# Miniprotein binders against q9bqp7, part 16

Target 1, 240 residues: q9bqp7
Amino acid sequence: VPQNWFPIFNPERSDKPNASDPSVPLKIPLQRNVIPSVTRVLQQTMTKQQVFLLERWKQRMILELGEDGFKEYTSNVFLQGKRFHEALESILSPQETLKERDENLLKSGYIESVQHILKDVSGVRALESAVQHETLNYIGLLDCVAEYQGKLCVIDWKTSEKPKPFIQSTFDNPLQVVAYMGAMNHDTNYSFQVQCGLIVVAYKDGSPAHPHFMDAELCSQYWTKWLLRLEEYTEKKKNQ

## First folded at step 17 (miniprotein)

Design Jt6
Fold by OpenDDE base, last read:
Structure Jt6 (fold): chain B 240 residues (1-240), chain A 102 residues (1-102)
Amino acid sequence: as target 1 above (240 residues)
Amino acid sequence: SPEEIKRRVIKLILEAYKYEDEGDYEKAAELLIRAVKLARELGNPKLLAAALFLLVEAFYEMGRYEEAAEVARELVEVAKKLGDKLMEDLARWMLEEIEEER
């Protein structure tokens, strides 16, 4: 049990989607503060086993590709991910803010992969927007807040070369989602609450993306795990 | 040639990865022992570390904890010389895990 329990949901916020579809999604800039990001917390609290597995993978890849080849590979993966997020932001943004859709950004296997998910996405409330949990002292940049199949969700878009049909195969992604949810639900910049999460795993080959829907119960379960990771991070920093 | 030896070491380690993926840790260890020898002869500490790293796993999975510990200790020293703190920390952790299984 976390020592510093804090609820994921804010009882002071109404669960009712305010019917006013904000005409423009929120895009709060990330402030560079001494406050740790969700990503930083997760990275710094990886288990030794997780670190081992990642290093094992890295060592193998370096042997297969060479050092320069591996650098190129990692750069390409990063670039592909960035372009994918940019494309999604463009797709999900209101038409009035559509700068000239670089049609080239839309021509990706990842975009093809998520098309069936995008059909069920509506009511976009936030895109690439910063969230801060003032009490728990962490910050994050969420990808999207929108309705998925009529349920308001924090949506996190992930790219993968390997199938991830189960939420358990998404590693710390559920923790990231709930961390963003909990922060948003208590961030004064947001007037609404989210009770659901969605992880979308997009595939490079254009195969149908896997949606991992997280209901309120599952979010609560992962929230407990997130709190434990946050505590571990906090303790680790006190000892440094 | 040194380059040919390097390629051979890489091949051995990559083959060992495949055997480990198949659960054949004995065969993996055999290949890795050869890779370690060649990497030492070549004087390539990066390849040596890579081979040692995987060899610790192979020995550990076989329950050969004494040998795993020996290799892990060597890996710590190689990692220190390389200035690879991550590998050093991992090697130390692996050593701790091995000691817990003894």
Scores: ipSAE 0.770, ipTM 0.956, lowest interface PAE 0.6, mean pLDDT 92
Fold by OpenDDE base, fold request of step 22:
Structure Jt6 (fold): chain B 240 residues (1-240), chain A 102 residues (1-102)
Amino acid sequence: as target 1 above (240 residues)
Amino acid sequence: SPEEIKRRVIKLILEAYKYEDEGDYEKAAELLIRAVKLARELGNPKLLAAALFLLVEAFYEMGRYEEAAEVARELVEVAKKLGDKLMEDLARWMLEEIEEER
């Protein structure tokens, strides 16, 4: 049991959209501060076994591609991910706020992959928006808050070269989603609450993306795991 | 030539990865022992570290814990000389895991 227990859901907030919800998605800028990001907490609390597997993969890739080839590969993967998120932000933004859509961003296999998911996405409330949990002292940048099949979700978009048909294959992504949910539900910049999560794994070849829906119960289970990771991070920082 | 030896070492290590993926740790270890020898002769500490790293795993999976520990100790020293703190910490952890199985 986490020593610093905090609820994922805020009982003071209603699940019902307030009639005053702005027609424009929220985009709160991330402030650079001493507060750790969700990503940093997860990276610093990886197990030694996870580090071993990543290093084994890296060593093999460097031998196959060379040092420069591996740097180029890593750079390309990062760039593809960034472009995919930019394209999604453009698609999900209201037409009136759309700067000139770079049509080239929309021609990716990843965008093709998520088309069937986008059909079920509506009521976009936030895009690329910062969240802060003041009590638990962490920050994050969430990709999207929208309705998926009529349920309000924190949506996280991921790119993969390999099929990930099971949520367990998404590693720490469920923890990231619930961390954003818990922060948003207690962030004063947001007037509403989210009870569900969605991880979407997009594929480079344009094959249909895998949606991993997380109901309120599953979110609560992963929230406990997130709190344990946050405590571990805090302990490691005190001992440095 | 030194470049030909370097290519041979890389080839041996990559072949060892394939044998480990197939569960043939004995063949992997044989190739890696050769790679270690050639990397030492070449004086390439990066390739030496790469070969030693994979050899620890092969010996561990074979239950050859004494040999795994010896290789892990050498890897710690090589990583330290390279200034590769991540590899040094990982090699120390591997050594701890090996000692727990003894």
Scores: ipSAE 0.767, ipTM 0.955, lowest interface PAE 0.6, mean pLDDT 92
Fold by ESMFold2, look of step 17:
Structure Jt6 (fold): chain B 240 residues (1-240), chain A 102 residues (1-102)
Amino acid sequence: as target 1 above (240 residues)
Amino acid sequence: SPEEIKRRVIKLILEAYKYEDEGDYEKAAELLIRAVKLARELGNPKLLAAALFLLVEAFYEMGRYEEAAEVARELVEVAKKLGDKLMEDLARWMLEEIEEER
């Protein structure tokens, strides 16, 4: 149990956005500062077992591809993920906000993979939007806030070359979702809160993506684990 | 030649990964012992560390904790020589895990 427990939901805030059709999804700009991001906290607090598995994978890849081949592979995977998120923002946006749509960006296995999920997504309230937890002092950039099958969710899009049919196979992704949710629920740039999460794992070959829905109770369980990670990060930072 | 020996070490380690995927840690350890010997003779500490790293896991999964600990201690020293702080920390953690099984 965390020494500094804090609730994920804000009792002073409505869990229902304004009933009117949204005109434009929120896109709060990310401000550069010294407070930690969700992803940095998670990276700096990986368990030794997670570090072992990552290093095991890295060593194998370097042996297979060579060091230069591995660098190119990881760069390409990162670029594919970035393009995937850009495509999803474009698809879900009612107008071109960041840059003109690239027709080639929309033609990928990952986009094909999520088509069946996108049919169930509506009421987009935020896209690629910064969140900050004003009390716990962390920041993040969430992918999407929208309704999935009628439930308002923080939605996180992930690419994977290996199947992840169970939420446990997504490692820290549930922590990332609840960290964004908690931050959003306590960020003055948002007038509503979200109590559900969704992780969508898309596949390069176009195979149907796996959705991992997180109801409020499951989010609360992962929130406790997030608080422990944030506490661990804070202790490491204090001792360095 | 040194390049031929290097390719052979890489092949042995990659074969060991395949056997570990199948749960055959005995066969993986056999291959890795050969890879470690060749990597030492080659004088290639990066390949030596790669072989030692997987060998610690193989011995640990087999319950051969004394042998796993000896390999982990060597991995600590090789990681220090390489200046690889991440691998050094991980090797020390593996050694602690092995000693907890005793």
Scores: ipSAE 0.731, ipTM 0.941, lowest interface PAE 0.7, mean pLDDT 87
Fold by ESMFold2, last read:
Structure Jt6 (fold): chain B 240 residues (1-240), chain A 102 residues (1-102)
Amino acid sequence: as target 1 above (240 residues)
Amino acid sequence: SPEEIKRRVIKLILEAYKYEDEGDYEKAAELLIRAVKLARELGNPKLLAAALFLLVEAFYEMGRYEEAAEVARELVEVAKKLGDKLMEDLARWMLEEIEEER
């Protein structure tokens, strides 16, 4: 139980977007100078078991690939993830059609993997947009806010080659989504709020992506866990 | 050749990972004991730490807690020699987990 509980939803906001909102998705620029990011908070508050599993994976990869091979592998995985997010932003932008995009950017197993999910996505409100929770003092950069099967969601896109090496990273993904949601709901750059979340895990081989829907009740449960992680982070910084 | 010994140590550790994936910690421990001996002879503290790290887990999962603790204590010292603070912290944490079972 967090000592400094704060609500994930803002009572001063409607949970239904204003009909007069512009059709172009919001893209608030990120300004980082003092406030910790969601990803930094989560990284700095990993359990010892999570750290152990990550180090176990890293050591195995270094033995398989060598030091230089591992560095190249991680760089390529990061690049593929970046290109995946760029492709999704391009696909979901109302300013272009898919046929008028860079064809190499759109050619990947990951994009094939999410096609069935994208058919259920509409009403895009934000893409690659900064969020800030001024009261709780954290920032983030969310991937997407859109309707999924009629429900307005904070959507987080994840890539996966195999599920085994990153099972602990999947553990924290719901916390990331609700942290963005809470920040958005209390950020003056946004006139609406979001009560649902969606995590989409895409696969390199093009296999159908797995959606993980989070209704408002589940989001509230994970929000409590996020607040505990934020408290832990704050306490660690007092002792540095 | 030191390079041949290095390749042999790496092969033993990677094979041990495969046995641990299957839950065969006894076979993994056999391979890792050999890897530890060869890594000491080679004088390669990075490879020694890698072998010790997985061997702690193997002994722990087998319920061989006194042996797991001995390996974990060596891992702490090797990690200090390497200046690997993360590995040192993990080794100490593993030792604490072992002590809870003893």
Scores: ipSAE 0.733, ipTM 0.943, lowest interface PAE 0.7, mean pLDDT 86
Fold by OpenDDE base, fold request of step 22:
Structure Jt6 (fold): chain B 240 residues (1-240), chain A 102 residues (1-102)
Amino acid sequence: as target 1 above (240 residues)
Amino acid sequence: SPEEIKRRVIKLILEAYKYEDEGDYEKAAELLIRAVKLARELGNPKLLAAALFLLVEAFYEMGRYEEAAEVARELVEVAKKLGDKLMEDLARWMLEEIEEER
């Protein structure tokens, strides 16, 4: 059990969005503060085994591509991810903002990959919106809060070149999702709470994306793991 | 030529990766031992580190812990000379894991 237990769900908030929720998705800007991001916490608390596997992969890629080739590859992966998120934000934003859609952003294998998921997405409440957990002292930028198949979810969009059919293969992504949920559920900028998560793994070749739905029970399980990672991060920072 | 030797070293290491992925650590180790030798002769510490790094894994998975430890110690020194702190830390960790299995 984490030493600093905090609930993922806020009993003071309704499970349903209030009828007064704006029709326009929330987009709270991320303030760069001394407060660690979810991503930073997760990166700094990776196991040595995880670091080993990443380094093994990196070393192999450098041998295959060369040092400059690897830099180019990583830059391209980053750019593709960014463009994908921008395209999704454009798609999920209200129609009035769509007049200036760069059609080129919509013509990607990743966008094709997620089409079957997007048809089940409705009721967008937030897009690229900052969350802060004041008590636990972390921040994050969530991709999307929307209804997936009628359930309100924190949705996290991921790009991959390799199939990830199992949630376990998504690495720390489940922890990221629940970290955003827990922060949002206790962030005063949000009037509602979320009890479900969704990780969508989009593929470059346009093959159908894998949705990894996380119910409230699974979210609670990963929340415990997140709290442990956060504690580990806090301890490491005290020793630096 | 030095460039041909470099290409050969890279090829050997990449082939070793494939054998390790298949669980053939013995064959991987054989190739990596050759790669280490050639990398030393070439005087390329980056390729040497890359070969040593993978060779530690091969020996470890084979249960050849004494040899794994020796290679890991060398990797620590090579990484230190390169200023690659991440590799140095990983090599030290690998060494610790190996020593726990002895």
Scores: ipSAE 0.773, ipTM 0.956, lowest interface PAE 0.6, mean pLDDT 92

Design Jt6
Fold by ESMFold2, last read:
Structure Jt6 (fold): chain B 240 residues (1-240), chain A 102 residues (1-102)
Amino acid sequence: as target 1 above (240 residues)
Amino acid sequence: SPEEIKRRVIKLILEAYKYEDEGDYEKAAELLIRAVKLARELGNPKLLAAALFLLVEAFYEMGRYEEAAEVARELVEVAKKLGDKLMEDLARWMLEEIEEER
């Protein structure tokens, strides 16, 4: 139980109904601050078991590919992830027409993988948008806020080269989603509240993506775990 | 040649990973003991650290805690020589886990 518990939802802010007309999703610019990002907090509070498993995997990969081969592999994975997020932002944004989209950006096994999920996504309210929790003092850059099967969600897009978790994202995905949700709910740039989450794992070979829906109750449970990680991070900085 | 010995050490470690995936820590340890010996003779601290790292896990999973601790202590020293702070911290953490089991 965190020492400084704080609610994920902000009752002082009213919900705003989504219009049936096309709307421009919010894209709040990320500004560098001295306060920590969600990913920084999670990286610096990884358990030693998580660090051990990542190092074990890295060593095996280096033995298989060589040092240079491993560096190239990780660079390619990063580039493919970047292209995937750019493609999704383009697909989901009403600011762009099909004629303005780069066809190479849209040609990807990952994009093929998520097509089934995108059919259930509507009412996009934010894309690649900065969030800040003004009370708890952390920031982030969320991927998407949209309705999934009629429920407004913070959506996080993940890539995997096969139907296996990608190492960088496998340990803390739910915590990242709820941290963004809590920040958005307490960020004056946003006039609406979100209480559901969605993690979508897309596959390089185009296999159907796996959606992992997080209802309000599950988000509340993970929010408590996020607060513990943030508290742990704060304690480390206090003693540093 | 040194390059052939290096490839042999890598092959031993990768095969040990396969045996650990199958839960056969006894076989993994046998391969890793050979890999450690060859890596020391080769004078390759990166390969030595890689073999020691997996050998700590193998001995730990077998309940051979004194041997796991000895290997972990060597791993600390090799990681320091490499300037690998992450591996040094992991090796010290593994020592704590081993002592907790005693």
Scores: ipSAE 0.718, ipTM 0.936, lowest interface PAE 0.7, mean pLDDT 85
Fold by ESMFold2, last read:
Structure Jt6 (fold): chain B 240 residues (1-240), chain A 102 residues (1-102)
Amino acid sequence: as target 1 above (240 residues)
Amino acid sequence: SPEEIKRRVIKLILEAYKYEDEGDYEKAAELLIRAVKLARELGNPKLLAAALFLLVEAFYEMGRYEEAAEVARELVEVAKKLGDKLMEDLARWMLEEIEEER
């Protein structure tokens, strides 16, 4: 139960962009400042159980690969994720023609994995765009805002080496989506709002990605949990 | 040799992870007790902490809470020796979880 509840949706905004909006997807630059990012808030408010599971996995990996092998593994996973997001931004940008020239950018199992999802994506409104919740004072960098099967969504692209067929297997990803959504809906850089979310988990071997659709009710449920995490983060910083 | 013992400790811990994946906590604990003994004799506190960490879970899942608490208390002290604050905090949290089940 958050003490400073705030609505995720803005009743003053339409859930559909009007015809006067620019046809080029928005890409608001991320401003470095003191206010926390969504990912920082989530990292600093992990439950002890989540920290235990992460440490258990890390200890096992270090034993299997050695310290240097683990560092190389994590570096490669990070690079693969970065390249994946770069490829998706290129594919989804109407002003970018790199998708024909950059065959190496498009050659990955992750890109093959999402092909069936991409054919259902249209009406791209934002790509790699900063969001700021001016009242709750947090920022984020959302991956994509587009229509998925006719519904305007905040879309978050994730890479995984293990299958995640259920949304609960995605840990804090739903909180990221709703935090971005709430920020966007109250950010003066955006003239419209979004009520649905989509988490797309892509797989390295190219097997079909799992879409995890979040309707407005599910987003509202996760929004409450996000507000609690943000309150916990704020309280921790007051004690430092 | 010390290097052979180190490799054996690592192998024992990794095999224990596999048995825990299968839900065979009794076999995992058997391997981890051996790993703990060898890590102490080797004088390697990082490997000792790694073995103790997984052994706490094994005893906890078996319902052997008194033994889990004993191992968790040792893990706290080993983590302090290493200056590993994250592991120390986790070990204390694990001990609290065990005490709630007793």
Scores: ipSAE 0.737, ipTM 0.942, lowest interface PAE 0.7, mean pLDDT 87

